# VHH binders against EKC/KEOPS complex subunit cgi121 (cgi121): the designs that were tried, part 25

Target 1, 174 residues: EKC/KEOPS complex subunit cgi121 (cgi121), of Schizosaccharomyces pombe (q9p7j3)
Amino acid sequence: MILPLFPETQVHVFVYENVSNCAAIHEQLISQNPIYDYAFLDAATILYKKQVYSAIIRALEDRRDEQMKTKTIHSEVILSLSPKTEISSAFRQFSMTKKSKNIVVVKIDSKLTEEEEFERLDKLVEGNRVEFSDEELQKLIDFKVLKKNYKLDPSTLENPLASILSSIALRGYS
Key: E = the ipSAE of ESMFold2; O = the ipSAE of OpenDDE; V2 = 0.75 times the mean of E and O plus 0.25 times the DockQ between their complexes.

## First folded at step 19 (VHH; framework vhh_7n9e_1)

Design t4 (from s5 with S100K L107F S108E; at its last look DockQ between E and O 0.91; V2 from the best seeds 0.78)
Fold by ESMFold2, look of step 19:
Structure t4 (fold): chain B 174 residues (1-174), chain A 123 residues (1-123)
Amino acid sequence: as target 1 above (174 residues)
Amino acid sequence: DVQLVESGGGLVQAGGSLRLSCAASGFTFYDYWMYWGRQAPGKGREWVSGIDWSGGSTAYASSVKGRFTISRDNAKNTLYLQMNNLKPEDTALYYCATDKTPYYTRFEDYDYWGQGTQVTVSS
């Protein structure tokens, strides 16, 4: 996919359920294996496609403007999901952990088609690919986690998207 | 300022053991993933091992896996490297390192490095 604001940047987003090897992926991330250069997110924290796209756009804007707080675009996506400015809290809240069961995986600056990128990623992730859609994300979300991460008012659960996007876009972290 | 101070190096016979310590200050230790690296004579810096902020996940270079154990004590702001079955090839300056961004920053690009402690393993 090409985002209208960044027509030169190809982005792919994949969703996997029932992932059995998050611990192994986590070890590879600690080892800094370059074939794992993706943003790995815990799907329990992601309810909407727009949540992910807003974080991607924010990260790309900060890269364009030389305002990134982290040293890679994929880590910047993780930071950009957070309403807070602290890098460690964003990673604790949104990144895949060794105990995660379902994940969202983001690739920015891809030179491959979606299916070509999937073929590479599928060698790394032992799980079932599902569609990146609000319908599938809704099945994987943990609403208790979502409410805590974005400080959602229990009475505003009818329209959580606007509150979440406002937290990402308007709070800032610069 | 951020400080990383290593200790515990020395001269040891092949097959022996040493335990390195890295005392950290000037930052919230629990918010950082921590790493050990080494630099052998005439070589560049080599990543040796890494550990997440809780100590629950670790990783090792293949050359040390099974012999070295990384650990941390977050109450004492201290990182450790237990080195067993040492070989002459392990002779190097050992240093701890970290960066604000967990795991995504390339090891060579980390912002914070210790001065190192020398480990010399005799054949």
Scores: ipSAE 0.575, ipTM 0.820, lowest interface PAE 1.8, mean pLDDT 89
Fold by OpenDDE, look of step 19:
Structure t4 (fold): chain B 174 residues (1-174), chain A 123 residues (1-123)
Amino acid sequence: as target 1 above (174 residues)
Amino acid sequence: DVQLVESGGGLVQAGGSLRLSCAASGFTFYDYWMYWGRQAPGKGREWVSGIDWSGGSTAYASSVKGRFTISRDNAKNTLYLQMNNLKPEDTALYYCATDKTPYYTRFEDYDYWGQGTQVTVSS
């Protein structure tokens, strides 16, 4: 996928359910294995495609403006999902853990087609790929976690997308 | 002012054991993943082990798997490396390290390193 604001940057997003090897993936992340250079998100924390795209766009903007707070574009995507400025908080809120079962995987600056990237990633993730859509994400979301992460209340829950996007956009400005 | 101070190194015979400690200060310890690295004589610095926030997840270089154990005590702001069945090839200066970004960062680009503690394993 190509984002209109960043036509030179290819982005791929994949969703996996029933992943059996998140612990192994997490170990590789600790090991700093470059083959695992993706943003691994816990699907329990993601409700909308626009939520993910907003985070990606913010991360790309940060990079463009040389204002990244983290070391890599993928870590910046994770940070960008959070309304909080603390890196550790963002990762605890949104990143995949060894206990995750469903994940969203983001690749920035891919040199491969979506299908080629999938074939590469499929060797790393032991789970079932599902469509990256609001419909599929809604099946995987944990609303308790979502409410906590974005401090949603009954009034904002009627249209949580607006609140989520505002939180992402205004991080550090509240 | 971030400080990482390693201790516990020394001379040991092959097959022996050592336990290294790293005392951390100047930052919120439990908000950082922690790592061990080492540099052998005439060689470059290499990654040895890493541990996440709580210690629930760990990783090791292939050369030390099954012999070394990384752990942490967040209440004491201390990182540990238990080294068993030591080999002469393990002789090196061992460093404690951390980075504000938990993963994707190459270990040579970590934000902070200690001064190191010398481990010498004799044949």
Scores: ipSAE 0.889, ipTM 0.941, lowest interface PAE 0.5, mean pLDDT 95
ESMFold2 (binder alone), look of step 19: mean pLDDT 83; pTM 0.834

Design t5 (from s5 with S54D G55S; at its last look DockQ between E and O 0.93; V2 from the best seeds 0.82)
Fold by OpenDDE, look of step 19:
Formats: structure tokens, C-alpha cells, sequence
Structure t5 (fold): chain B 174 residues (1-174), chain A 123 residues (1-123)
């Protein structure tokens, strides 16, 4: 996929459910294996496609403006999901853990087609790919976690997307 | 002022054991991933092991897997490396390291490194 604001940057997003090897993936991330150069997100924390795209766009903007707070574009995506400025907090809130079962995987600067990237990623993730859609994400979300991460209350829960996007956009400005 | 101070190195015979320590200060220890690296004579620095926030996840280089154990005590702001069944090829200066960004940072891009502690394994 190509984002209109970043026509030269190819982005792919994949969703996996019932992943059995998150612990193994996590170990590879700790080992800094370059084959695992993705942003691995816990799907329990993601409710909307626009939430993910908003984070991606913010990360790309940060890179463009040479204002990245983290050292990689993928880590910046994770940070960009969070209303908090602390990197550790963002990772604790949104990053895949060894206990995760469902994940969202983001690839920035891909040189491959979506199908080719999927074939590559499918060798790393032992789970079932599902459509990247609001409908599928809603099946995987943990609302308790979502409410905690974005400090949603009954009034904001009427339109959680607006609150989430505001949190992402205004991180560091509150 | 971030400080990492390694200790516990020394001379040991092949098959022996050592336990390295890294005393950390100047940052919120719990919020950072910690790593061990080493540099053998005539070689570049290599990654040895990493550990996450609360010791829930660890990883090891293939060359040390099954012999070394990384751990941390967040209450003491201390990182450890238990090295068992040491081999001559393990001879190196061992460094403690930390980074503000988990997972994705290359070894060369770590934020802070200690001065290192020398480990020498004789045949």
C-alpha cells in the first residue's frame, strides 16, 4: 500500500490470529535478528485501521522531519501509537509480548508486493492470517486494555476513534 | 549521568565458571533493556545476550546458548551473566550495554556501554 502523503514509501500491514510462536518471535527481536525487521503489535490493543495508519503516518512524518525519538521506523510506529512520550511505556502498551496470541505486523519501506511480503512473513509467524479490517480487529481487541491505554471514559467511548486519533496526534503536546 | 560498571572477570581454566555483574546508575533501570557484548582479541565487538524489563524474556548468541545465563535484579540496578563451561574462545573483554529502544537497535547503535571486564579462559 502507498500512503498519499508518502508516495515513495510502501507500507504493508498484516493481522494474525492464534499465533503459537509469539515467544519465539519475541526472542528473535531481543536477538536483533534483521529478518524480523517489522513492527510487531499486540492486536489486543488495536481497534481501528485508522489507528494503525495514524501511527504509521506520524512515524513517517517524524522521520521526514528528522525528529524520530526511537532509532528505527518500526519502533517509531510503536511509539506513535501511544499517548505517552516514554518509549518504554509505548512498548509495554502496544508491542507484542511473548504472551500475545493475536498480532498486527507492520512493514515500512518494503520492496516487495503485499503477497511477496506475506510469503516472507508467513515463514516467521505461526498463525492464521486474517483481513486487516475494522471488523477483524474488533474481534481481537481487549477493551479493558484499550480503555487503559488511551484513558477512555464513558463519554469518549461513544466515539473512541476520535479520542484515539487525538491522543496519537497530540502526543507530547499535552 | 549514565554509568555501567562491569565486574567479576578474571582468569579461569577451561570448563570453569564465572559470574559477571554490571552495576547500572543514572537511568531508570527497569525501563531499559540490558545486553552483554564481548570483544575478543583481534575481533570486533559481538552480541552475547539480552534481557527484557523484568527478566521475562532472554536471548543468547548461538555460541553461548546453553552455557550462559543472563539475569537482572531491578531492585539492585544490577545485570548479571552467569558463564558456565567456559572455553578458550570465550576469552574476551565483556561489556554491559543498554539502549532506549528495545529490539530493533543494532549492536553498534546502543546508547551506553561499560568499560568492560576481562575474561580469560586458559586451556
Amino acid sequence: as target 1 above (174 residues)
Amino acid sequence: DVQLVESGGGLVQAGGSLRLSCAASGFTFYDYWMYWGRQAPGKGREWVSGIDWDSGSTAYASSVKGRFTISRDNAKNTLYLQMNNLKPEDTALYYCATDSTPYYTRLSDYDYWGQGTQVTVSS
Scores: ipSAE 0.828, ipTM 0.912, lowest interface PAE 0.6, mean pLDDT 94
Fold by ESMFold2, look of step 19:
Structure t5 (fold): chain B 174 residues (1-174), chain A 123 residues (1-123)
Amino acid sequence: as target 1 above (174 residues)
Amino acid sequence: DVQLVESGGGLVQAGGSLRLSCAASGFTFYDYWMYWGRQAPGKGREWVSGIDWDSGSTAYASSVKGRFTISRDNAKNTLYLQMNNLKPEDTALYYCATDSTPYYTRLSDYDYWGQGTQVTVSS
């Protein structure tokens, strides 16, 4: 996919459920293996497609404006999901860990078609690919985690999208 | 201001052990992943090991896995590297290092490195 504001930037998003090797993937990220150059998110923290796209857009805007806080575009996506400006908090809250079971994987600046990128990613992830859709994400979310991460009060839990998107858009401006 | 001060290096015979320490100050230690790197004479810096903020996840370069153990004590703001079964090819200046971006930052881009402690392994 190409976002209208960023016409030269190809982005792919994949969702995997029942991932058995998150610990191995996490070790490869720590070891800086360039084959693993993706943003790996814990799906328990992601309820909407728009949540992920808003974080991607925010990361790309910060890169364009030379305002990135983290060292890579993929780490900037992880930061951009957070309502707070602290990098460590964002990673603790949203990144895949060795204990994660379901993941959302983002590739920015891809030079491959979605199918080609999937074929590479599928060699790295031992799990079942599902559609990147609100329907599938809602099956994987942990609402207790979502409520905590975005400080959602009971009145917003019925339709939390606006609250979540404003948190992503307004981080660092208020 | 960030300070990383390594100690515990020295001369050791092949097969021996050393324990390196890195005293950290000037930042919230618990919020940072910590790393060891090394630089052999005439070589660039080599990533050796990393550890998350509470010791829950670690990783090692293949050349040291099974022989080196990274650990940290957050109450003392100290990072450690236990080095066992040392080999002459482990001879290097050993640095602790960190960056505010956890585990996505490439070695060459880390913002903070210590001065290093020399490890020399004799044959």
Scores: ipSAE 0.751, ipTM 0.885, lowest interface PAE 0.9, mean pLDDT 91
ESMFold2 (binder alone), look of step 19: mean pLDDT 82; pTM 0.826

## First folded at step 20 (VHH; framework vhh_7n9e_1)

Design u1 (from t1 with T28K; at its last look DockQ between E and O 0.82; V2 from the best seeds 0.82)
Fold by ESMFold2, look of step 21:
Structure u1 (fold): chain B 174 residues (1-174), chain A 123 residues (1-123)
Amino acid sequence: as target 1 above (174 residues)
Amino acid sequence: DVQLVESGGGLVQAGGSLRLSCAASGFKFSNYWMYWGRQAPGKGREWVSGIDWSGGSTAYASSVKGRFTISRDNAKNTLYLQMNNLKPEDTALYYCATDSTPYYTRLSDYDYWGQGTQVTVSS
């Protein structure tokens, strides 16, 4: 897909459930295998499509404005999900780890169609692709993790979207 | 500020073992992924191994997997590389390194490097 503010940037987002090889994927990321150049997120931390799109938009804005804090656009998406500016905290909170069971995978600057990117990614991820939708994400979220990551109170946890989006948008200004 | 100091290099016979240490200071060691790289004479830098914040996740270059073991002691702010069954091809200057971006940063772009410790493996 194309985001309105970034019409020349093709983005794909995939969701996988019941992933059996997160440890192997994580090893490939650590060893810097360029085939794995995606943002791998733990789906337990993602409740909404808009959460992911807001992080992507923030990362792209920071790249455009030469304000990126991390070394790649994909790592910047991981940082951009966080309400705080500390890179290590963002990765601990949002990135896929070897213990993750479900993941959200983001590709920015894709030169492939969604189907072509899926074919490539499907060779890397041993799991079941599900639709990138609020309905599927809500099945995979861990609300205890979400509450902790965004400091949500019981009242905001009933409809947390505005609080989450504000945290992403205002990071670094508070 | 940030300081990475390698030690433990030296001359060793093929088939032998050596343990490298990297003393870290100037940053919160337990918040950083740590890496070893090496540079053989006349060759570019080669990524060797990496380890997460706690030591729970590791990775190795295929050329050293099964022979080298990366580890860390966060209480001592020290990174280690145990090198077993050494080969003449392992002869290189070995560096520890880190970067504020976990594991997405390419080797050439890491912010912090030690000066290295020489490992020479005789045939």
Scores: ipSAE 0.763, ipTM 0.890, lowest interface PAE 0.9, mean pLDDT 91
Fold by OpenDDE, look of step 20:
Parts: C-alpha cells; structure tokens; sequence
Structure u1 (fold): chain B 174 residues (1-174), chain A 123 residues (1-123)
C-alpha cells in the first residue's frame, strides 16, 4: 500500500484472529530480535481502517517533521493511536499484550510486496489472517476498551470515527 | 537526573547463585521497560534480559534462559536479576538499562545505563 502523501513509503497492514502465540510474540518484542520490527496492535482496540491509517499518517508526518517522540516509526504508530502523550500509556492502550487474541500488524517502510511480507509475517504469527476491513475489525473490537481509550460518551458514540480521528490528530495540542 | 545503580555482584563458585539489584531514580520507573546487559572482558556489551512495565512479560538471552530471572518492584523502583546455576562464562560486568521506547531497539540505543556490578564466577 502506498499512501498519497507519502508515495515513497510502502505500508502493509494485516489482521489476525485467534492468535495462539501472542505471549511468544510479546516476548520477542522485549528481546533483541529485529525480525519482529512491526507495530503489533491489539485488535480489540481498533474499530476502523481509518483509525489505523490516521495513526500511520500521523507517525509519518512526525517523522517527516522530525518530531517523533519514540525511536522507531512502528512505536510512533502505536503512540499515534492514543490521545495521550505518554508513551507507556499509549502502549498499554493499544499495543498487543500477551493476553491478546486478535491483532493488527503494521509494517512501515517495507521493501517487500504485500504477499512477500505476509509470508514473512506468517512465520511469526500463529493465527488466521482476515481481511483488513471495517467489517472484520468490527467483529474483533471491544467497545468497552474503545470507549475507555478515547473517552467516548453517548454523544460521541454516534460518530466514533470523528472522535477517534480528532484524538489522533490533536494529540499534544490540548 | 536519571540514575541506575546496580548492586549484588561478587565472587561465586560455579553452580552458585547471585541476586542483582538495580535502584532506579529520576524517572517514572513503572513507565519504562527495563533491561539487563553484561560485558565480559574483551567482549562487547551483551543483552541479557528484559521486562515490561508490570513484569507480566519477560525475555532472556538464550545463554541465560532457564537460569536467570528478571523481575521488578515498581513500588521500590528496583529491578532484579536472580542468577542461578552460574557458570564461568557468566563472568562479566552487569548493567541495568532503560529505554524510552518499548519494543526492539538496538542495544546501543538504550537511553540509560548504570555503572554496573561485577559478577565473577570461578570454576
């Protein structure tokens, strides 16, 4: 995938359900294993494709503007999902944990085709790949978590996408 | 200022045990992943172990897996490394470290390192 504003940056997003080895993946993220150079998100926290795209774009903009708060583009994607500026909070809110069942995986600056990247990632993730779509994400979302992460109320729940995108875009501008 | 102060090192016979501590200050300890590294004489710094903010997830280098246990007490701002079944090849200066960015970063890119505590394992 190529984003219009970042034509030189190839992005891939994958969704996995029923992942059995999240604990192992998380362990590898703590270790010095560069083959796990992805953003691993808990699918329970993701409702829209645009939510993910918005975070990616925000991260890429931050990188472009030399304003990243984290050291890697993938960590910046995770941070960018959050309305909070604290890195640990963002990760606790959105990052895959050892208890995660379903995940969204983001790769930035990929040198591979989507198919090739999938083949590579599929060796790391023990689960079933599903389509990256709002329909599939809707099946995996935990609305309690979503409401908490973005402080959604009955009024904003009428159009949660707008609230989410605003939170992502305006992080640090409160 | 960020400070990491290691302690608990010493001389021990092969097969023995040591428990290292790292006292952290100058930052919100519970908001950071913590790491142990070591440097043996004539060798570069080696990654040993890592732990997430709550201690719910840990990782180990293959060379120490099953023998070492990393843990933390966030109330005490202290990181620990329980080292069991020590071997001569574990002889090194042991460092605790922290990084502002979770997930994988190069060892050399960690933000802060302590001064280290010497562990010597005799045959």
Amino acid sequence: as target 1 above (174 residues)
Amino acid sequence: DVQLVESGGGLVQAGGSLRLSCAASGFKFSNYWMYWGRQAPGKGREWVSGIDWSGGSTAYASSVKGRFTISRDNAKNTLYLQMNNLKPEDTALYYCATDSTPYYTRLSDYDYWGQGTQVTVSS
Scores: ipSAE 0.886, ipTM 0.934, lowest interface PAE 0.5, mean pLDDT 95
ESMFold2, look of step 20: ipSAE 0.755; ipTM 0.885
ESMFold2 (binder alone), look of step 20: mean pLDDT 87; pTM 0.874
ESMFold2 (binder alone), look of step 21: mean pLDDT 87; pTM 0.874
OpenDDE, look of step 21: ipSAE 0.883; ipTM 0.934

Design u2 (from t1 with S54D G55S; at its last look DockQ between E and O 0.84; V2 from the best seeds 0.79)
Fold by OpenDDE, look of step 20:
Structure u2 (fold): chain B 174 residues (1-174), chain A 123 residues (1-123)
Amino acid sequence: as target 1 above (174 residues)
Amino acid sequence: DVQLVESGGGLVQAGGSLRLSCAASGFTFSNYWMYWGRQAPGKGREWVSGIDWDSGSTAYASSVKGRFTISRDNAKNTLYLQMNNLKPEDTALYYCATDSTPYYTRLSDYDYWGQGTQVTVSS
């Protein structure tokens, strides 16, 4: 897909459930294998498409403005999901772990079509692809984790999206 | 200032074992992935092993997999490399390294490296 404010940047987002090889994927990330050049998110931490898009946009804005806090656009996406400025905290909050079962995978600056990118990624991820939609994400979310990550309370749970987006947008401005 | 100080290297016969240590200071150790690299004479620096925040995941170069074990003690700010079944081709200066960003693919761009500890494996 193409984002309106970043027409030269192609972005793809994929959702996988029942992934059996997250440990192997995580090992490859530590190995810094370039074919795993994606942002791998734990789906348990993602509730909305707009949450992911907001993080992507924030990361792209940071790159545009030469204000990235991490070294790669994909790591910046992960950082951008978090209300915290600490990189390690953001990754602990949102990044896929070896124990993850459901994941959201983001590709920035793709040179491939969505289908081509899927074919490539499908060789790396052993799981079932599902639609990138709020409906599907809601089936995978862990609300306990979500509440913790964004410090949601009963007053903000009525509209968690607003709180999440505010946290993403205002990171570093508190 | 960030400091990484390696120790534990030495001369060992083929088939022997060594345990390297890396004492870290000047940063929050537990907030960083840690790595081992090595450089043999006349060769470039190569990646050996990596470990995430709390030993939840580890990775190894194919050449050392099954023989080397990376671990960390966050309470002691220390990184370890247990090297078993050492081979002459393992002879190198071994470096401890850290980077602020996970997923980064260029070894040369790691933020910090130690001075290294020499490992020599005789045939």
Scores: ipSAE 0.851, ipTM 0.922, lowest interface PAE 0.6, mean pLDDT 95
Fold by ESMFold2, look of step 20:
Structure u2 (fold): chain B 174 residues (1-174), chain A 123 residues (1-123)
Amino acid sequence: as target 1 above (174 residues)
Amino acid sequence: DVQLVESGGGLVQAGGSLRLSCAASGFTFSNYWMYWGRQAPGKGREWVSGIDWDSGSTAYASSVKGRFTISRDNAKNTLYLQMNNLKPEDTALYYCATDSTPYYTRLSDYDYWGQGTQVTVSS
């Protein structure tokens, strides 16, 4: 898919449930295997498609404006999900860990169709692909984690989208 | 400001063992993934091993897997590499390294490297 403000940038987002090999993927990331050059997110932290797209847009805007804090666009997506500016905090809160069960995977600057990128990714992830949709994401979210990550109170938990998106958009303002 | 200081290198006979240390300062050690690299004379730097911030996951180059063990002590801000069954081809200057971006940063792009400690393995 193509975001209107970034017409030369192809982005793919995949969702996997019941992933059995997150520990193995994590070790490949430590070993810097370039085949694994994706943003791997813990689906327990993602409630909305717009949450992911807002982080992607923020990361792409920061790259365009030479304001990135991290070394790669995929790491910048992970940072952009966080209301905080500290890189380690964002990764601890949002990235896939060896204990993750469901994941959201983002590829930016893809030269492949969605199906071609899926074919490559499916060789790496041992899990069941599901649709990237609010309906599927709602089944995978951990609301206790979401509340903690975005400091949501009970009133915002009923319709948290605006609060989450403003946290992503306003990160760093003070 | 950031300092990475390796120690524990030396001359060792093939088949022997050696333990390297990397003392870190100038940053919050527990917030960083840590790596060992090495550079043999006339060669480029080679990734050897990495460890995440809580010792939950480690990874090794195929050439050292089963022989080397990476570990860290966050209370002492120290990274370690236990090297067993050393071979002449392990001869190199060994560096610890890190970057603020965890696992997505390529080795060549890391901001911080130590000065290195020499390991020489004789026949």
Scores: ipSAE 0.702, ipTM 0.867, lowest interface PAE 1.0, mean pLDDT 90
ESMFold2 (binder alone), look of step 20: mean pLDDT 85; pTM 0.849

Design u3 (from t1 with S100E; at its last look DockQ between E and O 0.82; V2 from the best seeds 0.80)
Fold by OpenDDE, look of step 20:
Structure u3 (fold): chain B 174 residues (1-174), chain A 123 residues (1-123)
Amino acid sequence: as target 1 above (174 residues)
Amino acid sequence: DVQLVESGGGLVQAGGSLRLSCAASGFTFSNYWMYWGRQAPGKGREWVSGIDWSGGSTAYASSVKGRFTISRDNAKNTLYLQMNNLKPEDTALYYCATDETPYYTRLSDYDYWGQGTQVTVSS
């Protein structure tokens, strides 16, 4: 996938359900295994495709403007999902953990086609790939977690997307 | 200022055990992943182990897996490395390290390192 504002940057997003080896993946992330150079998100925290795209765009903008707060574009994507500026908080809110069952995987600056990237990632993730769509994400979301992460209330729950996007866009501007 | 101070090193015979400690200060300890590295004479720095915020997830280099155990006490701002069944090839200066970015950080890019504690394993 190519983003209009970043035509030279190829992005791929994959969704997996019923992942059995999140603990093993997390271990590899701690060991800084370069094969696992992705942003691994807990699907329980993701409700919309636009939420993910907004975080990706924010991260790419930060990189463009030399304003990244983290050391990698993928970690910046995770940070960008959060309304908080603290890196640890963002990761605790949105990143995959060893307890995760469903995940969203983001690859930035891919040199491979979507199919090739999938084949590569499929060797790392033991789960079922599902469509990256609002419909599928809605099946995986934990609304309690979502409400907590973005401090949603009954009024903002009428249009949670607007609130989420605002939180992502305005991070650091409070 | 961030400080990492290692202790617990020493001379031990092959097959023996040591427990290293790393006292951390100058930052919110529980908000950082922590790591152990080591450097033997004439060799480059080697990654040994890592641990996430709570200690719920850990990782080890293949050379130490099954023998070393990383842990942390966030209440004491202390990182530990239990080293069992030590081998002569484990002889090195052992460092604790940390980085604000938890994922995808190369060993050489870690933000902070201690001064190290010497571990010597005799045959």
Scores: ipSAE 0.891, ipTM 0.939, lowest interface PAE 0.5, mean pLDDT 95
Fold by ESMFold2, look of step 20:
Structure u3 (fold): chain B 174 residues (1-174), chain A 123 residues (1-123)
Amino acid sequence: as target 1 above (174 residues)
Amino acid sequence: DVQLVESGGGLVQAGGSLRLSCAASGFTFSNYWMYWGRQAPGKGREWVSGIDWSGGSTAYASSVKGRFTISRDNAKNTLYLQMNNLKPEDTALYYCATDETPYYTRLSDYDYWGQGTQVTVSS
């Protein structure tokens, strides 16, 4: 897909549940394997499609404006999910780890159709692909983690989307 | 100012062992993934191994897997590489390295490298 603000940039987002090989994927990322050049997110931290799109947009805005803090667009998506500016905190909170069970996978600057990218990604991930939708994400979220990551209290939990999106958009401006 | 200082290199016969150390300062060591790289004479830098914040996740280049073990001691701000069953092709200047961006940064783009410690393996 193409995000309205970045019409030249093809983006794909995939969601996998019951992933059995996150440890193997993580090893490939550590070992610099370019075939694994995706943002791998822990789905336990993602409740909304708009959360992911907002992080992608923030990362793309920072790339456009030469304000990226991390070395790749995919690592910048991980940072952009965080309300904090510290890169290590963002990775600890949002990235897939070897212990993750469900993941959200983002490919930015894809030269492939969604189905072609899926065929490539499906060779790498041993899990069950589900729709990238609020319905499926709600099944995979850990609300305790979400509350902690975004410092949500009871009043913001009635409308957590707005608080989360504000945190993503305003990171670094406070 | 980030500083990485390697030690423990030397001359060793094929089949031998060495343990490299990397003393780190100028950053919160436990917030950084750490890596070893090496550069053989006349060749470019080669990624050797990496380790996460706590030592819980590691990875190795295929050429050293099963022979080398990366580890870290966060209380001492020190990274280690245990090198066993050394081969002449392991001869290189070994560097520890890091970057603020965990594991997504390509080898050539890491911001911080030590000066290196020479490992020479004789046949």
Scores: ipSAE 0.704, ipTM 0.872, lowest interface PAE 1.1, mean pLDDT 91
ESMFold2 (binder alone), look of step 20: mean pLDDT 87; pTM 0.873

